# Designs tried in a protein design chat: VH-VL binders against Probable complex I intermediate-associated protein 30. Part 4

Target 1, 227 residues: Probable complex I intermediate-associated protein 30, of Arabidopsis thaliana (Mouse-ear cress) (q9lqi7)
Amino acid sequence: MSRFRSLLQASVNATKKALTWNVEEWVPPAEKHIFKFHSKEDLKKWHLYSDSEYGGLSSASLEIPDKGDGSDCTGVFSGNLSVDLSEGSKWNISRSGFCGMRSKKFDGFIDLDGYDAIALRIRGDGRCYISTIYTENWVNSPGQSEDNSWQAFVFAPKDSWYTAKIPLARYLPTWRGNVIDVEMEMNPGRVLGMSLSVNAEGGAVGAKSGAGDFRVEIDWIKALRLP

## First folded at step 17 (VH-VL; from k2 with heavy chain W104Y)

Design q6
Fold by ESMFold2, fold request of step 18:
Structure q6 (fold): chain C 227 residues (1-227), chain A 123 residues (1-123), chain B 106 residues (1-106)
Amino acid sequence: as target 1 above (227 residues)
Amino acid sequence: QVQLVQSGAEVKKPGSSVKVSCKASGYTFDHYYMHWVRQAPGQGLEWMGYINPWSGGTKYNEKFKGRVTITADESTSTAYMELSSLRSEDTAVYYCARDLWYDYGTYPAFDVWGQGTLVTVSS
Amino acid sequence: EIVLTQSPATLSLSPGERATLSCRASSSVSYMHWYQQKPGQAPRPLIYEASNRFTGIPARFSGSGSGTDFTLTISSLEPEDFAVYYCQQYSSTPLTFGQGTKVEIK
């Protein structure tokens, strides 16, 4: 009698374990870490760029500040946006005042199929930043390996930690930084890398814009599966 | 200080292939697209294609019907162009040229060119 | 494919004269650029996006135009300006160049 009950309990336990495995295999986690900004090693995954590469005067840095209070440290993307050019030319130049940080290309790609949004945990300066996602094309021509870029604005509220949640559907397709006026959808299953950038033109009514200093602290970047 | 240095002249037989190198220095290699442009003797300039060294992504002029392959090696800051099934009309000077890549607006013009590599296809 | 047609094919002028080079596109172009090429040399960038000079290009070079009609002007020719000039578009692939305008002494 007692042995019979033991066999029944063992069978029930085995069934529960099997069901648990099936659930975990079918549903992806609600969130997926993509980047952390907690150490100098984390920051080595990023390259900086600015208009200084073609004669502009903007500057950028990405650093972990040295704090003596024992608080958690986060990456700080900061610098100065200048609409001036190094030549001192007398004629107006129509394009200047930008900085950015671009990740190294992922080893292969990451698969965000099944996720709905990108989330950034940031403490900013009241400017709008631009989030960029690089993906492979849905269909490549034989012998070619084409890619796409996708951009969305990210508002960074002044002096408060904020989790910006940007639906993947809000990202617009771009070609070399220009929005493409064609109907296309992102391939979230083949993400090659990401970028975060800022420019003097700004992005939204009410956001800080123009030349001058910029600063945003970044804790992490994740993909989210929205409820 | 920024420069693109190409490999030396080549003499090839019809039906063979050629691989031209373009070594970049003085700038961040994967911040720029690398293009290949050729010029037949006494003729104008003809675009062949480009590579994004960051992604390895490429785009080719369909005129070459899959005969051109462009690659890049980030560790050596070197781009390569291979042209296969060579024909007499492929006799030309082949140039590499860079073009800025970034996420805000575009500046799609060739600001720095290599010195050129003469490829002669002779039977 | 966007075809670029340059005019004239040859422009024979003396130093100090004004040179006006035309480039016409078969359809509207957003990204027209200009290059100078001397014999045995790689092309030299002059003008980007129709009217902006590259760094180090002297003020005597100016560009203008939009849509399908573009011009390059050299206000007063110097001896080093006698060369072939190409226009180039990057609004769609394949990228294309004009056939060139030769500016020569005569």
Scores: ipSAE 0.568, ipTM 0.759, lowest interface PAE 1.8, mean pLDDT 83
Fold by OpenDDE, fold request of step 18:
Structure q6 (fold): chain C 227 residues (1-227), chain A 123 residues (1-123), chain B 106 residues (1-106)
Amino acid sequence: as target 1 above (227 residues)
Amino acid sequence: QVQLVQSGAEVKKPGSSVKVSCKASGYTFDHYYMHWVRQAPGQGLEWMGYINPWSGGTKYNEKFKGRVTITADESTSTAYMELSSLRSEDTAVYYCARDLWYDYGTYPAFDVWGQGTLVTVSS
Amino acid sequence: EIVLTQSPATLSLSPGERATLSCRASSSVSYMHWYQQKPGQAPRPLIYEASNRFTGIPARFSGSGSGTDFTLTISSLEPEDFAVYYCQQYSSTPLTFGQGTKVEIK
């Protein structure tokens, strides 16, 4: 009778030790690298779009200039915003003067759970840009993989490197570029991709706006845990 | 030229499935949502759902109770609509239609349509 | 879902006459569009966002309205305008169409 009790106690103790999985709350690193813009290969992860696809005349490019000075190469998103429409265009857009760069779909999802902000290391032209996060909306559409877009403005100061930190809480739900009045929560664990865009209407008081040239250099995009 | 070209007419038995294709050309495929709309003979238009080819995200009309599956192949710029458990009432012309989904400056309307695919469900 | 009710079901008119088509929504709609469909053809976009003509649409076509009441007007009917017209809302899912108004020759 004695040996069976000892084996049961050993099994219970082994099971107790196994159940004390200290769910050490996986604390994510203080920062998570999402995108870098240091090589042509890095840039292949992005696609350009503009109103020119739908009758506008705006244009954009994403390139890494050869600085020739051995300095670290960064990506340059630049172009021209036009509020004019092409003559004879088959397309009628309500708003023109916008360009953007959108990431390719991630292989899976970027998990931003546990992070508080998106950070962009940028050198701008004094314009306000729009940061967009795309997420899968599984909460609001069970069984359907509907996309959500979340947008926030990011000011890019002229001629100086600046690390813009955008709290995730500042991203607003949008539909077709408009903020929607819905009670939605971002699914940070299901990030599909990101976008950076600019338009002629502007986004912030005091920022450069209107038609014309735009330029922003981008070093990297990261997620940050805020202290 | 921007165009959507759909697969040919189908005749199916009740309980079977049909998969209709819609090949896009003349534009960047993943910049537009692809919608599916059907029209029964002599009836109006009924929206079935859409896909975002970029993300693979989909939205369906719940009326179809999970019988509809919309997929997209970016490599071929082709969208697909599969309808399962076919019924006689599913006899209709099925259309694909694009909708530009840019997050700024666009309007949510179907500006280009496929030519339609007749699906006949008969015993 | 938002139900769109078009009226009248059939409109019999002669060439040169004015056609007025109504679309009423069961709830407020922010994005209303109009399509034309001829027999054996796919729908053709006419009006987007209540009042904007698609490129290539003749000036005789106009749209108006807001909230729950929308109107498509053809100022002077041409022979090619005899077709079925559908309103469509893109404010909420599921996307819905009106039942259509048939404009036929008297």
Scores: ipSAE 0.841, ipTM 0.893, lowest interface PAE 0.7, mean pLDDT 90

## First folded at step 18 (VH-VL; from q6 with light chain L95Y)

Design r4
Fold by OpenDDE, look of step 18:
Structure r4 (fold): chain C 227 residues (1-227), chain A 123 residues (1-123), chain B 106 residues (1-106)
Amino acid sequence: as target 1 above (227 residues)
Amino acid sequence: QVQLVQSGAEVKKPGSSVKVSCKASGYTFDHYYMHWVRQAPGQGLEWMGYINPWSGGTKYNEKFKGRVTITADESTSTAYMELSSLRSEDTAVYYCARDLWYDYGTYPAFDVWGQGTLVTVSS
Amino acid sequence: EIVLTQSPATLSLSPGERATLSCRASSSVSYMHWYQQKPGQAPRPLIYEASNRFTGIPARFSGSGSGTDFTLTISSLEPEDFAVYYCQQYSSTPYTFGQGTKVEIK
């Protein structure tokens, strides 16, 4: 009777040891670097767009200026917002005056699961910009590869470097630039890309708005775990 | 000039597959969805699906029960529509059409169309 | 899916007459568009978002409506206006078209 008990106990102990797979809960780093804007190669990861594609007159550029002072090079997203339309515009649109830069699609997905916020190191012009996250849709289109867009405002203070932190929970589901009233949750594990845009309508009380020049210097974009 | 140029007419047997191409020019290819719409002879328009060339994301009309595959090649600014298990009822003119998908100030409509590709399915 | 029903199926009119085309949706739609198609040609966009003309579309074309009822009006038919007209909803997938209204010369 004694030998059988010892074998069972050995099997239970072996199974307990096997089940203590130290799932070392891979705790993601406190911060995850997503984009840098320090070289021309970094800028090639982005594409510009504006209302000029459908009859607007807004223009944008993304450049790394040569500061000549040996300071760290950062990307500058700048241009002019126009609320005017060109003659012969294809669209009888009521809304013009926007520019944006959108990242190229990631090779695969950026996994933001486990992170709480997007952070942007920026030096702005006092305008409010729009941060957009693009994700693969898993809620509304099961089995289909549809994209969702999520937007949040980011204020860019004038003349000073500022780290803007945008909680992921503040990103709202959008469709064609409009917030939509849907019961949808972001899948942060399936981020396809990001954009930063600006429009003449503005986004925050007290921020600079309207047609005219815009400029924001960008150092980096990261995902953060908040304490 | 903005143009969508489609591949030529096809004659196919039942059970086979057809792949139609749509080459875009005169605009930034990945700023627009590419839709596919077909029209049977003497019939109305039927939406088949779309692709976002930027993400590769697709949406299909379930009516086609997985027989439709839409792809895009950004390097050539070309979208493709493949329809498998062809039936006589699939005889139609197939159109590609673009739709701007910007997240601001856009009006979702098919503003530019290809010239159409006739696909004839006959035994 | 949202079903779009156009009426009438055929509208026989003379040049100079007013054409009124109806499109009714089975459910409310936020984005309704109109297309013109001539024989052997691809559809041409006419109206977007119910009431906005595409550039180059003559002023005689107008759109109206909201919710489930939409109308395309041609104030005075020109010879080149004899074609098939389709409404299309872009509110939900699958995106659907009406069956079309044929405007033909009387």
Scores: ipSAE 0.804, ipTM 0.885, lowest interface PAE 0.8, mean pLDDT 90
Fold by ESMFold2, look of step 20:
Structure r4 (fold): chain C 227 residues (1-227), chain A 123 residues (1-123), chain B 106 residues (1-106)
Amino acid sequence: as target 1 above (227 residues)
Amino acid sequence: QVQLVQSGAEVKKPGSSVKVSCKASGYTFDHYYMHWVRQAPGQGLEWMGYINPWSGGTKYNEKFKGRVTITADESTSTAYMELSSLRSEDTAVYYCARDLWYDYGTYPAFDVWGQGTLVTVSS
Amino acid sequence: EIVLTQSPATLSLSPGERATLSCRASSSVSYMHWYQQKPGQAPRPLIYEASNRFTGIPARFSGSGSGTDFTLTISSLEPEDFAVYYCQQYSSTPYTFGQGTKVEIK
């Protein structure tokens, strides 16, 4: 009779698995893919910037390397942060040692209302990076069409894949990299684009900082809806 | 190398509108805000507003609210400023000027200006 | 709105003399810039963030100040320096300019 009991339990387990599968397919997803970094076409959604456009010496790249080491292909955002300036530059800048990648503006916008966090799957170098979200305002003054930027630090642990989950509430409103003295709420229903950046002079206590090489592998960026 | 080239002078009647263009070259258009600044004859400089060409987002000087529309066409690297309901007091040279947009970068002034467009509003 | 008041309205000086131009803001300004404008030309950037010269600007131009009080100094006037000079705040919208100081040949 022990065999019968085992077969009954196996049947119940199979039925629960099937029911769970069907329910999950009809429930709105807890995740929303925003970006993948698995192919060269995925990377064409991004443009790079650095202080080199304005007289600095930092460099950046975003590529899918051909490593031949059996690992999945992922995007690699890498380069060198330099606090030095070109001697022959026509442009003086007050800050240097920064690189970033900014997405092309979304066609229209994406709607993240109902999501609580941005998640990045990364394998880093121990530096802090800066995640930026660009949104429209909740309310514009009559005759104006304003947008906002919102920033949060993202720690990229050295040599380990990590899913950084950044609550939308942690993003602070910014203007040119400075937190602005305004009490406002992000409009997650009208996201225009995103960026990921790094600078030599910033970073959290305990994270790698300063001039020199930087490197972070990126698998994907998603929005998460938490229970 | 880096240039902002504006459309030619215009003569307009009161109550009409004018649209001035500003063609950018020699740099990545959506890495910079584009501002519009005007200068009445013998007077100082007056900021009108800006556009972020990447997003299309704008900010206007409230003194011009309802009369100023700033747009950008990324495919042609061209910004436009339209001023409606023209008055004789709107007679001025209108300049476009760029300003660096970075999330945490430098804070330069308006580093490159267009040559200016004279708009004359007269009966 | 931050009002910028420049003084004096006019400086009449000879080449080789020192010019001192003042700009006073109605409230604190973090990003004060200076421009030079000659007749029939667009403004030319000189100084950003109160004291930093743009590349290509001669060392005779210097800026100083913070908070509400800012100064542009031209240590030894050259013939090409006779122009109108504007200060500009870039700290809050609407961005505003001073009314200008004309430096002219006496």
Scores: ipSAE 0.536, ipTM 0.754, lowest interface PAE 2.0, mean pLDDT 83

## First folded at step 20 (VH-VL)

Design t1 (from r4 with heavy chain T106L)
Fold by ESMFold2, look of step 23:
Structure t1 (fold): chain C 227 residues (1-227), chain A 123 residues (1-123), chain B 106 residues (1-106)
Amino acid sequence: as target 1 above (227 residues)
Amino acid sequence: QVQLVQSGAEVKKPGSSVKVSCKASGYTFDHYYMHWVRQAPGQGLEWMGYINPWSGGTKYNEKFKGRVTITADESTSTAYMELSSLRSEDTAVYYCARDLWYDYGLYPAFDVWGQGTLVTVSS
Amino acid sequence: EIVLTQSPATLSLSPGERATLSCRASSSVSYMHWYQQKPGQAPRPLIYEASNRFTGIPARFSGSGSGTDFTLTISSLEPEDFAVYYCQQYSSTPYTFGQGTKVEIK
């Protein structure tokens, strides 16, 4: 098995699905706020991670910058993607350059049954980010249930505010970061948490990729019922 | 410094239960799966299951027929493995071992192991 | 369940000799790892994903193979290398280990 070939193939498929509605069109539908990024209190719901956990050199921040001009405050997820490894690293893997922000696990779950999409209001850097949703399996058996992860690409256009609307059906099932070649249904009624991440490999044709700085401003994340 | 420190050796009677602890330090506890692996005297290694400390989600080796329960306490950075209905064949050294929870398509090996906990099941 | 069969069970060699350890899987494995274990100690990771050495592992250790056939090679044995070696698959649950190959002093 060519793990890199399989990952690239899955990434291309996910990117194409995510980009089919990558058009800025906004209509006020039925919606449910999931996260806001307007204050430092809002940001306490998130934890950062990066390849520094295994000796990588990538770094990340999530902050509310003080602009001083009265502009609306938004959370800024930013940092540097490095493909280098520290000298003391236990790992000599073929890739690094990965940062993410993962929410704290919800107390219980959030119920998104009856919603069609996740929407993120973002102002980015032209990179492709990864949205991850963590759910319980459909079977609600506490203490014995496995968790599932579901991933989709999010293109963050450079320097412009954009509402990315990602149908729940476009999220691909993953296990430990790899796309699972099975037909599984997401359990939208039992969402445990979410993450947003970025890597040096990128994902979408035409998107910025590679090592270097990344920056995306985030206003909010909502669930939407699409018309 | 990254460490996994396990509770001390135990002697148990058949039919009882044992709960082994594994205290993590030097890293972000919720960023790693925690696995449990046992080794009977003179024998090889047997995977028992894992927990994701972030969610509490678990997966178990079916060979244990529901006798194993793995839990984690984020506030103390400690994972636990409880094995019930003990039999003499459960006499083994029990290890905790971590691997990275990473959304980037990697399956790292178990990079850090606890020192092991000997559980002896005898009359 | 994927069964891993290691051979030989015991390899008796002298320091400076080359050790070649085999691990055969009952079905194809994408994520094969190798560990070293000395008496009274936890396993030590050596090789991940068949051929990638952990940083800090001496260059005399190397891994190779794909599919169902995997090999760990120690190019020139040193006194500290006499131990038991396990292969481990991480491709499907239950995750399984080989039964071990003991490398001992002749």
Scores: ipSAE 0.587, ipTM 0.773, lowest interface PAE 1.7, mean pLDDT 83
Fold by OpenDDE, look of step 23:
Structure t1 (fold): chain C 227 residues (1-227), chain A 123 residues (1-123), chain B 106 residues (1-106)
Amino acid sequence: as target 1 above (227 residues)
Amino acid sequence: QVQLVQSGAEVKKPGSSVKVSCKASGYTFDHYYMHWVRQAPGQGLEWMGYINPWSGGTKYNEKFKGRVTITADESTSTAYMELSSLRSEDTAVYYCARDLWYDYGLYPAFDVWGQGTLVTVSS
Amino acid sequence: EIVLTQSPATLSLSPGERATLSCRASSSVSYMHWYQQKPGQAPRPLIYEASNRFTGIPARFSGSGSGTDFTLTISSLEPEDFAVYYCQQYSSTPYTFGQGTKVEIK
């Protein structure tokens, strides 16, 4: 039985072993943690913005309140939406009533490939918030790529913890907060960051809208594989 | 006070490169896109490109055929425009200008401009 | 690219007269802005989104238009209004400017 057969069998067995890479090991976990809001360090990953930077009077904060009851501390995104404009402001915007929080850019990107939805564990005020995903543009030539923004509404029920699940397919391509008519698909493998924002004009039918206070408590943001 | 301060005038030879800086102050740097616009002597305005300082994402006017590179340093709140393979036709005043980033459907134009940087390309 | 054509190229008027500046786009634009530029200075924003006046811009300046046709109007020219005016489209890249209209004293 010639030495050649044994070498061929060893090569076939090595190739079979290499091909039996358990496809199971390539399945991403059912959940991927993206953000938590349990510490001051977690909050440092976020920056606030509002129309006050451009003549509006809206204000926002992101804090972890001390509940004193030993309960798990969660982040609170809250503030006031004003549709009024600052008198004498150098910046005369046509509309106001906008606040948001945006994450710092990731070191590199978050790979959400293989996941079906973004999930937010939130306790809201009955308003609709806007979830935005920022992705690297993979269509354009390297070095000339504008980032893409994708937005979806998230309803935050009043006074109850709710896990909002937003399918990635529900995110719409946007430019400056407006849905754009482009034939483009999100590349979830190249997520640069995320934002959560609220405005006085926006929301789903039946949701709280308009000027006034807003508040949403956030536990975590995850990517989910849907069954 | 919101201000954009650009680097000083440059004199360059054809085929060389120039890098112009634009230092931002008085606002949150990464909440605005930074655009570059040039103006040849006695001519109109020409948009060159922009950068999102937050992401580093850029968009260029294809007319420059890859000769322009826009960068931003968040730590110093400074944007840069580099133009390579300079030609006499690149003689112009170069401006940086900010544009609001907010995803709020507001388009307040280029609301703040730098003072301009004259780049002269001569043999 | 979207080409913006401004007319007239030069507008010679006296103080107190009405100035009407036109900007025509080669295709429909969603956002049009207007700038003023004086000699040796950077452009100054006047109007954003076709009709919104920046704070500090006098009420004599007004913008109108939609689609492909836009207008900047100065109801009564003041001496400081003699300058070059540019329209800019912000609908698609490359962002483009008109060639400018020079408003000069007659």
Scores: ipSAE 0.803, ipTM 0.885, lowest interface PAE 0.8, mean pLDDT 90

